# Ledger of designs, part 86: VH-VL binders against o27280

Target 1, 266 residues: o27280
Amino acid sequence: MDSMNVPEVLEIKRIVEESESVKTFIFSWDFRREVRPGQFVMVWDFRDEKPMSVSLIDPVRSEIGISIRRVGEFTDRVHGLSEGDLLGIRGPYGRGFELMGRDILLVGGGIGMAPLAALADEATARGMRVDALVAARTADELLFLDRLEAAGVNISTCTDDGSCGFKGFAHERLLTLEENHDMAAVCGPEPMMFQVMRILDERDVPAQLSLERYMKCAVGICGQCCLDDTGFRVCAEGPVFWSQELSRVREFGRYRRDPAGRRVPW

## First folded at step 23 (VH-VL)

Design ug9
Fold by OpenDDE, fold request of step 24:
Structure ug9 (fold): chain C 266 residues (1-266), chain A 119 residues (1-119), chain B 112 residues (1-112)
Amino acid sequence: as target 1 above (266 residues)
Amino acid sequence: EVQLLESGGGLVQPGGSLRLSCAASGFTFSDYYMSWVRQAPGKGLEWVSMISKSGGYTRYADSVKGRFTISRDNSKNTLYLQMNSLRAEDTAVYYCARLDDYYYFMDVWGQGTMVTVSS
Amino acid sequence: QSVLTQPPSVSGAPGQRVTISCTGSSSNIGADYDVHWYQQLPGTAPKLLIYGNSNRPSGVPDRFSGSKSGTSASLAITGLQAEDEADYYCQSYDRSLRGSWVFGGGTKLTVL
């Protein structure tokens, strides 16, 4: 096995079209290298490299899946690939989700459902009750519904336009749900996560949230993904953070830094 | 072979501080939630604090909140309990225990370390 | 004072059956959180005796059994032996206390 920091050139074993803009790329994986839901890998198309969350972990088939949304030049190139084509993968990196208790709530928005789908598989396999609030702008952007349903997850959907499920945002739907959970895992647009976290904190539900920041090295040395005040490196101390940790991060839900290090609002 | 070993207990004056350590061996320390449980002389068991696998999540009993801090160093397989502003009622044997993250039981216990808060 | 209520003491003769009750509330046992039992021999650390209401860890004799119903749980010991003389604690989780691990007050079992 290659070094953790050296990309391994892997063949795309299978491609699953999740939506018009999201594809899941499946690779053979040597599970002597442990991977956890919430961790990410660096995907290298031999021109550029981007961090991507692991969305599928299947030790039985010895494969992992990486879900990628088409949002720019790099992802456009990747989406143009076919089964049998090659990509460089290095990792996994970062801190993944921890499971706690018997009842878990997943709150995901858009591509944020990627790591949560992997977590759902682990949780259900463990025998946990899993509720998932799946949010998207429109019905056609809701991800992994069939997969989650097949796993026995209790799904609630919400869409901005009301095309499926609750009309509104995830935090608004959450307010209508009265059930208490032992733990929550949250991933999606940061403004969504911020609002969801506030509600969960008020309910005394321990929560983990996966942050997205610009990453360069993925190994905690370059500082590009550092969070203000705390000095947390999203690639090393994250990307999964407990709400207790994020309560100390003033920028959370308010702004982020672009590749040039400038503050940009959400 | 699975073992927890507490240390750091002793005599301290009210208002003083003490730091307990718990050395873990025989299992992958970073894969488990950990907790502290104490037992006053001749009394029952009282949960004190818990910490997540990564250390990013902690909880405390109301009786120690704001005074005690639980932490861990996974590279050293060690659990800590920083105790500040100690009171007479904190006098107890302090146990470190491995905490199950699903059922919430404690399956591995140390032998405990005695903390005495007295003038 | 303890969140879970146990009788302070129980006693039995060798070979007899004894039961120790553990009474909680709607925020712990009644909220379907599992009850666990610990045995503490004199001068020793607690030992997990029953987990998940009725499961026995490896090495625990089958004469120890646990059950849960409603807001209460029970530990039963059949074929009581002299070495069973110890303190027994029930433990669960309480969501109303911002989530806390809670113990019973303990029961001293005397073998006559």
Scores: ipSAE 0.940, ipTM 0.963, lowest interface PAE 0.4, mean pLDDT 96
Fold by ESMFold2, fold request of step 24:
Structure ug9 (fold): chain C 266 residues (1-266), chain A 119 residues (1-119), chain B 112 residues (1-112)
Amino acid sequence: as target 1 above (266 residues)
Amino acid sequence: EVQLLESGGGLVQPGGSLRLSCAASGFTFSDYYMSWVRQAPGKGLEWVSMISKSGGYTRYADSVKGRFTISRDNSKNTLYLQMNSLRAEDTAVYYCARLDDYYYFMDVWGQGTMVTVSS
Amino acid sequence: QSVLTQPPSVSGAPGQRVTISCTGSSSNIGADYDVHWYQQLPGTAPKLLIYGNSNRPSGVPDRFSGSKSGTSASLAITGLQAEDEADYYCQSYDRSLRGSWVFGGGTKLTVL
């Protein structure tokens, strides 16, 4: 029975240290397997397998980049690898971002900037004006600033501690920014995304949000496929959702799910 | 050849319902935003609705909001318009159109399907 | 009243030049949204004629041209031919009121 995808074992071609806690692992990639910004892959370290966002999509150089934040045992092991070491990759999976219009706003918190960096490359390549609000706890954790600048993105920063840019949360900075974007793409901690979504809805800005908790279906954990009692299936309908879709989901921004599928408060 | 083909039009009484379909061929349907545009007899073009690539974002003209529902099934390359609580002013030829997501033009149009709302 | 205003009709003799205006506002054409033009021959679906203010799709003769300035746009047809007799619509995007796709009221071109 070959009904499930087997990870393809790939050599780490290059490692980019994005911050003290985030590394981007770059692989050669055969683009017969199309990849879109907002999709994810399953990364296998020969012991465990976790979903990770694609942050670099470069068909010209035949490269894909996966950005991984060190947050636990799996990611600690992966961060200990070197160029030439092997990882298993399955995918891509999930629904990616859709572009619309000429002016896009990106709002990213922490590692949430990873899929937005890939989207920024696509948006600038097609001639869109891209504004990015890049948020982190501290200046040292602001991600992809040089890459975004090189792509022609207009960057605003905010940090919780005020060490770089606006002192405060992403949604607070957003209230002080220009309001006339054709669309927005948002990725980061779910409470941040909920607050950002409310501001964007008030401004009538079409928004898409990427929800990390909805990436796990690719590993066969069935209790994590559904949103609330709606019956939405994460593999077919996420991790990227339009704000119109999320307005029907009562638990968004209020609760998360543990590995057993039970609601727990944020 | 890129084509759109509408169906499902006809004669219906006021307050009735119809469901229009639009079959797409010759292009990757799921890569495109889609739209419905209508034209009453002897009148101009009126935008009715649009839908995003995934179907997750929709917009409606004020004249149809709450009565019409746009949807799509990307596995069947088909766009739909569910029309409820029909009124005489909804009488029109209904076109499906491929909507450009950057310039916002409509480059591919179907031949249209006629909806007549008459008692 | 249409968000975009066009003259209801225009006439010209074969070989002449005609123009069709399209007037919008600060929430559409004046907000730097493009103007597109469609030709609708009698009994047929609209056809994209000009996009992005001035670009012609393949197969559209170069005697059709478009321009935009301020809150207005114009379609020009030179060397007028009998087969140009049609209805012409301008179209743009209006960001007010949650955003909408907007058409002009249409202009009937009669070739004398």
Scores: ipSAE 0.816, ipTM 0.903, lowest interface PAE 0.8, mean pLDDT 89
Fold by ESMFold2, last read:
Structure ug9 (fold): chain C 266 residues (1-266), chain A 119 residues (1-119), chain B 112 residues (1-112)
Amino acid sequence: as target 1 above (266 residues)
Amino acid sequence: EVQLLESGGGLVQPGGSLRLSCAASGFTFSDYYMSWVRQAPGKGLEWVSMISKSGGYTRYADSVKGRFTISRDNSKNTLYLQMNSLRAEDTAVYYCARLDDYYYFMDVWGQGTMVTVSS
Amino acid sequence: QSVLTQPPSVSGAPGQRVTISCTGSSSNIGADYDVHWYQQLPGTAPKLLIYGNSNRPSGVPDRFSGSKSGTSASLAITGLQAEDEADYYCQSYDRSLRGSWVFGGGTKLTVL
């Protein structure tokens, strides 16, 4: 690890359109810097810098992929880039997912499937049975279905509007589904993750959840990514937490924070 | 090469406390789940506790829940067991062990440290 | 009241074959959790002998073998040698009681 984390300027090698609103940007990567599913990078467009999940980890091709949803000015500018254009990348940062056992459940909402797609690749490569519950608002927003299927993942879908699979929320589908898993990994909208975590905790399924919070330094110095009640820094002790860790945190599932640190209800 | 080394055992009165340490060397400690296992004199092996790689997930045998706390410091390559409210039945050799996260076997064991709880 | 049941002792003469059984239930071996075996020589820590029902770690002689069927597992030792005199433990995972690592009660092997 360097004593100063400086962005490396990298060329965009390929762009994959995952949906109308989500693109995956692929870069060459020197895997002497290890990357784990659930870690994030800070993406710098020479004006602003935002944390983004790593969705593809391919040591054989020496590539990483970073999936970005268009949600505002920064992501609009990045979506306007072409292959050969430059981005600054620093990282990876944070705690990745830990695997255990042989039978894993993935529960992903929207862009939250990005780090879970990377985890699915690792889990299947080590011989785990992988079930995925992929959730979105609409069918057009379901991510990575072909990639997950090609990896041998057993996929269930749900959409808020019922356009694909189960009509309703991920936790509603999970509640009616009876499966014996050794662990679960959850990533998506925090209200969804809270409901899913509650069900998994009642079933005594060890669960890890990936949180999103405002970040500035990404190495735990500035305090902008701290959680109430524990002092956990999402960028240093997270973004992936075990459900046991989150049970001590009042803010989880209740509110988020804006760049100024103000509480904003979900 | 790969080694685990327990310390902190000794003689303690009932109701007392002890903290065991386990120093790891020869492997990347933070890449492994860890466990404590104990063996009372003349008796068999009994699983005590486990901890995940990050330390964020722990489990305990029913016989020690609420009294023992497993923890780790990955920067010091050290596993800990805080034992409170000790009882005579906690008398045992305590082993730390490296826990496989796929098969759930324990492939590396320390030499053990003896804890004796008596009045 | 070990979750996994082993005979308390077995014996055999040098060169013979012995088998040590490990009987579990539907919440552990019967739920398809693997069985692992440990050898504990007198005065020493346990040593992993067999993992994943039948796999031998590097350095374990092929005269040690393991198998699993239904709710039970077996450790077989062929060509019995004096240095095999030890305690042997099976171990698995039990999903009842919120999940636990479980050992058998142990079997003392005596080489005659």
Scores: ipSAE 0.803, ipTM 0.897, lowest interface PAE 0.9, mean pLDDT 89

Design ug9
Fold by OpenDDE, fold request of step 24:
Structure ug9 (fold): chain C 266 residues (1-266), chain A 119 residues (1-119), chain B 112 residues (1-112)
Amino acid sequence: as target 1 above (266 residues)
Amino acid sequence: EVQLLESGGGLVQPGGSLRLSCAASGFTFSDYYMSWVRQAPGKGLEWVSMISKSGGYTRYADSVKGRFTISRDNSKNTLYLQMNSLRAEDTAVYYCARLDDYYYFMDVWGQGTMVTVSS
Amino acid sequence: QSVLTQPPSVSGAPGQRVTISCTGSSSNIGADYDVHWYQQLPGTAPKLLIYGNSNRPSGVPDRFSGSKSGTSASLAITGLQAEDEADYYCQSYDRSLRGSWVFGGGTKLTVL
């Protein structure tokens, strides 16, 4: 086994409360190990291990951030941790986002904004114009708004209940926006991504989408995150896919495999 | 030294197929978008195709769409152009070029490989 | 027909200043996409001469300069030398038809 696959035990340097259900855990990072927006790490709490997107990449401070939403037992335990506590982190893994052009659109839903926030930092640092459509169920679940604004991102918000910005779903808000972009990056609930991709395809905007699947090994061996028909492994060929690639993935936006390998609807 | 070297050109009959290769050296191949550009004898430059760093995104000029396929093997530092259903008007020197992902210029060019489509 | 329009030929004597124009449209240069220039010496591959409208890559003499305004761009060569005899191409990006990299028709520069 390659040493890169051995979790490094790291201290939580800082915790940022992004929302009631989302925290960003910040760690010291040796940037001799390159990390790109869109890549993920495996987070180990010494009981279980879960893939988490990198939401902050700061070479100046030698830090990375991992944003975690509280959704189950593992994340409940992690959310109970404090600064100075330890976590195991291995990675990064997967294919990250590629930047293209000068004007980009980010479309994120909920915790899906995590990798997009990191991408936004890179894009703005490069001098790109960044528009971001940030979606959530309610206003209090909108993530990274202050961070994005500080980076110079043009933000549009969308909430299911209309508590902030456009009332409705991200794809509905997108339909009201007429601006063309050189490329788009999308991350969030798969049904959202599916609808957004359709709109972007119709507009001939090249798009990259980050998929979420059950992962175990993160190194393309176990096959737990394999997509039907194509054989794409989300941990190896993804999690970031171009829309052209996803057009060949029948299950995209329709169903996923659970840990037992059963088809389950979204 | 940054270098691109094309190969695979030659004489082919109309309707035939040919596969071009472009070997890259002197830079991290996987960090760059790549393109094919062709030049008919005595004519100007024409963009043919582009491919993303990962190979997951491709684009083609209308003149070759449906007939040509661009691909890459980053482990071999090689760019490919599969040309099917070749036509006389496809006769040209084919250049592989490194494509900038921000400004959209080509800063590194190969010396080109000649493709002649003739009966 | 080339999407970008260049004069077929220009000429000048050694030491003179010559200018090559590149005219686009609202879907390319006019859409604020940058213009790049390439030099192609006889029997050789194109070489990047100017990028981002006015930037010179390393090794390109400062007697080469580029500019962009509206839907047009221009390449200027001062202190013309015999070795400048070549074909020059402008290049940009066109957002129409799913986007395409587009070239001018090329300009043959003759040094008299």
Scores: ipSAE 0.939, ipTM 0.963, lowest interface PAE 0.4, mean pLDDT 96
Fold by ESMFold2, fold request of step 24:
Structure ug9 (fold): chain C 266 residues (1-266), chain A 119 residues (1-119), chain B 112 residues (1-112)
Amino acid sequence: as target 1 above (266 residues)
Amino acid sequence: EVQLLESGGGLVQPGGSLRLSCAASGFTFSDYYMSWVRQAPGKGLEWVSMISKSGGYTRYADSVKGRFTISRDNSKNTLYLQMNSLRAEDTAVYYCARLDDYYYFMDVWGQGTMVTVSS
Amino acid sequence: QSVLTQPPSVSGAPGQRVTISCTGSSSNIGADYDVHWYQQLPGTAPKLLIYGNSNRPSGVPDRFSGSKSGTSASLAITGLQAEDEADYYCQSYDRSLRGSWVFGGGTKLTVL
């Protein structure tokens, strides 16, 4: 059996508290299983299994980090674990981000900054200039600021309540910026990503956006992660899509699906 | 040996169509952006089109936009150029080239395939 | 025509230094995009000669050098040899609407 389809039980090596609601769980990782920014893993707590983005890719220390926001029963249980406890990990899965040019804009909302933090490390390592617009509801939910700053990323912040940086939504801050980039990478709440994509398309900035959909198999067989209109499977053809691909997808930014497949507004 | 090999050129009437292919070998094709460049007889080089690693992002020169479609099949290590509504000014040698995604140079070129558009 | 301007021809005797200019605009070279150079021998595909303004790929002799300043770039060939007789193209990226890869018109180098 392909090792990518069977969870490997791994010990939690270290836990980093990123915020009150977000922890990064660090595992030893054999990099013969290549991991790219924007790919995801399925995390199994021996009851349930959920997709999670990789936020740290460190081949030198043979470590990966997986950042998890506490939002429900599964993530509450995982947040209750300690160093030395076990989790099942299968993957990585999906298509990661492609880099292009020399100047990149990252736009991340909440936990969406996790895969972008990994991308920022790759971009800076190859000599790109990285600008990041980091968004959250409040200042204490802004993620990875110290890490991004240490990597030489130029950070702009945006909070819904104005407690740090620009007061308002990420796309509103983007409208007030006059910047030209070779590409952008976007990850966060889908309504935010849709609005950001529209602005970037009007500016002719090539953009890649990371989508979240319900998943069971993660390898493209069960059809649970398919997008309306195109049949794109988020776990196989995505989760990262170019904006040119998403322009053909009616549901993007407008609704999501629950585990039973019913449409639910964002 | 890193190699690109174009095929599918030939003589075609104005308004006709051709599909060019470019077979890649000696490198991991899916790791690279790709491009088409053409050269009319006795003239200079003209960029035609580019495509991202996944195929999800494409760009075209204004002279071919709406008539040409670049695509790739990473499982077959093959780049394609579908050329529709061909015109006499499309007559050229067509090169496929490996496109660097950081510097934007083209380091590997095929030998080219000749397309002649004539009535 | 060509977005980047090159002289149509240049000549030099063996052993001499020649330079080939490449002039762009504020939307390409002047926007700090790199300049690359290609050598095209008669009847053959172009070959990358200089990239990133001044870097030589493996196998390119150090008598070939490149530079960039403002909206212009230059390819210099010292110790000119008969086998250097070829067409030379500069190439950059133009950040105009939607962006495009742009070449110079080409320069025919004649070795006397």
Scores: ipSAE 0.810, ipTM 0.900, lowest interface PAE 0.8, mean pLDDT 90
Fold by OpenDDE, last read:
Formats: C-alpha cells, sequence, structure tokens
Structure ug9 (fold): chain C 266 residues (1-266), chain A 119 residues (1-119), chain B 112 residues (1-112)
C-alpha cells in the first residue's frame, strides 16, 4: 500500500525515556498502512519537519514508536512535549531492512539502535537467532538494552570509555567476535558503519546499512538526500542499503552534504 | 494462482548474449527473494543466481560470475537474467524460482525456458 | 561435480520403502543448514517435496519423509507408487562457497 503524504495529526500516547538525550514517542497507528523496520516517517511539529526512524512496531497494540535524540532546535521542541500533545506524522517512507537466513548480527551505535531495535523484534518473531553489538560513548548512552534482552537477543556492548563492555569502538569489538552470521544490519555513526562494513565484507557476511542524510521531501523529488555519483536518494532507494550498493558510493564514510549542499567531513 | 513464467530462451552462438525474463503472478513479488536454476540436458539442477527483495544484493555461482547479471523490476513483477559471453556449457533449461529467505528453499518454479548455445 | 552427493539411481517395487541419501560436508549440511528435497517428474519442472529437513508442503503425501543427521540427509518414500517414478534432488546452502545454494546430483527412482 502506498504511504500517505499528508501528515496525520496524532496524539503522543506515551513517552519512554531511553536515556538522558533519547526519548521514544509512542503513537497509535493504523496498520493498514504497513511499516517495516528501517523505514522512516516525517515528524512535523507544526513548525518544522524531520525524518525519524521507526523504533517500535507493535501490531498487537496498534502502535509505533519513534525514538528521537535531542540534537537541535527541532528535537529540543519535541523533547519538550508531553503525553497527550500532538505531532504530525506522515509516511512511512524509504526502503526497510530485509531479513535473510536464521542468524543475524545487529551492529548499532547511539541512536542508530532505533531501527535495529525494531528489526530485532521482527527477527526474533521469525525465530532467528539475533546477536546485537550495541555501541555508545558511555554506558548511560547505550540504548534499548533491556528491550533487546527481553526479546532474547544476545547482547555485546562496547563503550568508548570502557564504562560498559568492551572498551573501544564497535568495529574493534567486532574483530574479536569470530562467529559469522547469515546477515548483518548496521546503523550508527557513518564512520562506524564504514569500518563495520569493511570487516563484514572481508568475512563475506551480507550486510545492510542504514544511512543518514539531510532530507526534505522524503519522496525522492527534491534531491537533498542524493548521494554523489550514484544518484541514490536516501529517502527513496534507502535509507537501508546493501553493502554491495554502498561499495559504489564513494562519499560513504567520508563525507556528507549539509543543508546548504556543501561537502562536510564526518 | 501463484506462478512463474520464463521467457527469452533460444538459440545463440558462443560468445553471444541473451536476456531471460520471468513474470511473476499470484503473490507479492517484492516480498520474495528470487533465484535462477538451470538444468543441462540429461543433467542435474544447478543454482545460477539469487537476488534480494529490493535487488540490492545478488549472488552468483562461480560458473557464471562475471558473465551473468540477475536483476528485477518489482513494478513489473519481473525477474531478469542477462547472460553475456555465453558458452556451450551454458546450454540448459533455465528456471526461475521463488526463494525462501529463511530456510533457503525454492517453493515456486517456472516451467523453464531452453537456452541453447551452439555454433 | 555436485557439492551434495546422491546415489544416481534407486529402485523399488510398489508398496515398498525406498530411501535416498544426500551426503554433504561440514560447510553445508554439517553447518546446520537445512536440507530440502525436490521431485522432478519427467518433462516437468522441479517441485518442492520436503523443506526444512522434514517438513512437507501442502499437497505432499505423508509417504514422503525427510531426515537430517550430521553431514547427511535422507528422503524416505513408503508405500511406493508408480507415480513416484521421478528424479529427486536434495538441496542445501554452503557457506564456504561465499554463500551458495547447492544441489545434489539427483537420484532417479524407478518403480519396478
Amino acid sequence: as target 1 above (266 residues)
Amino acid sequence: EVQLLESGGGLVQPGGSLRLSCAASGFTFSDYYMSWVRQAPGKGLEWVSMISKSGGYTRYADSVKGRFTISRDNSKNTLYLQMNSLRAEDTAVYYCARLDDYYYFMDVWGQGTMVTVSS
Amino acid sequence: QSVLTQPPSVSGAPGQRVTISCTGSSSNIGADYDVHWYQQLPGTAPKLLIYGNSNRPSGVPDRFSGSKSGTSASLAITGLQAEDEADYYCQSYDRSLRGSWVFGGGTKLTVL
């Protein structure tokens, strides 16, 4: 079914405080409009609009969750909202994750764990064995650990400061893990994803990665999220890409375009 | 009714090219991995290639790697196999098959299309 | 040469039990990848007969059964019928071949 492009004004049913900087907003959802892990919605606070990944998909409760990190003016306003307040939501948009095989590795950094948490639920429901490498700067920034554990996910953590789990970066921790999986899903800081992808490619593990770019229209028209050379639109052909696709994207892991269209390094 | 229908087979000279098509009906094509499997005359089944739902991930048997390209158009419910640099040993009935993404079996097969590579 | 090994032929009389073996290695069947079986009647496309080692798709008689142990799998046909005369192929996945779908060489079943 085609997604609706007109924002629906929805009431915030619940707010889950995931960390000091991350909140999950829960909304009622009509699942006649299908949503898949890895897809995103456009969140409208009646002043501005931003793309946000879906972090929770609950057909039983007819709810979806959107996890938002406080990083700027828009997110500051959204984080100031309370249960019962209204937001505009349109979507879902983009290509979500595919599942392949029986064993999946999830590698997430920071807020990148949001779509992976939803994927973990789907994978677990299918009967897959799910391993998750959860990375953050510090222990208090690790997201969705309780949720993942409750779902039966085997969790490995790593933190930059060593406050929890492996001291170091996700790709470094990954190097210490010998087991191969049928596929991997990766989401987080692009430098992290780049390093993780390299390792997975060397191991011949099929991998999908969720990219983040500045988006405006979400429907593949404005071109603001277009990747150089390939012409891939993150909102249309992505945000989830296979590593085979990203191997053709030179800017991946190296730079991005800012809202003004300038190349900026990560 | 769930079905796959191959087309595009025929006679081609060594070194030539051929493009096979597989039309899918009766199911949501974009929800499934797809594969090509071939069978030489009087021989067994040989997996040729697979493609993910979105088309972003592909795999090939070593025997065809670099020469064959699998692709799909989900808007047309069609699977393709571009075959270049064809060899005599590529002579076979080519089947398109729906591939299960969890167990890795093929539950729906087309009738096959015959490809003959001969001078 | 096929990655999975099957006997080239088996035969049985109507009503008898026949078994078809499928031998793999540590990189496919032994790596806990499932074995699937296909039946190919003369002049027709293959049909899925058994999936996930021992599961029967709808429409497949319970006379057909599959099993897996170690690096090998087996297809058993009880109450052999004339209509069972066909080629049978086992199939699995091999991770050592950069992830490839692999078939057995096929077994021709003759009903005497």
Scores: ipSAE 0.939, ipTM 0.964, lowest interface PAE 0.4, mean pLDDT 96

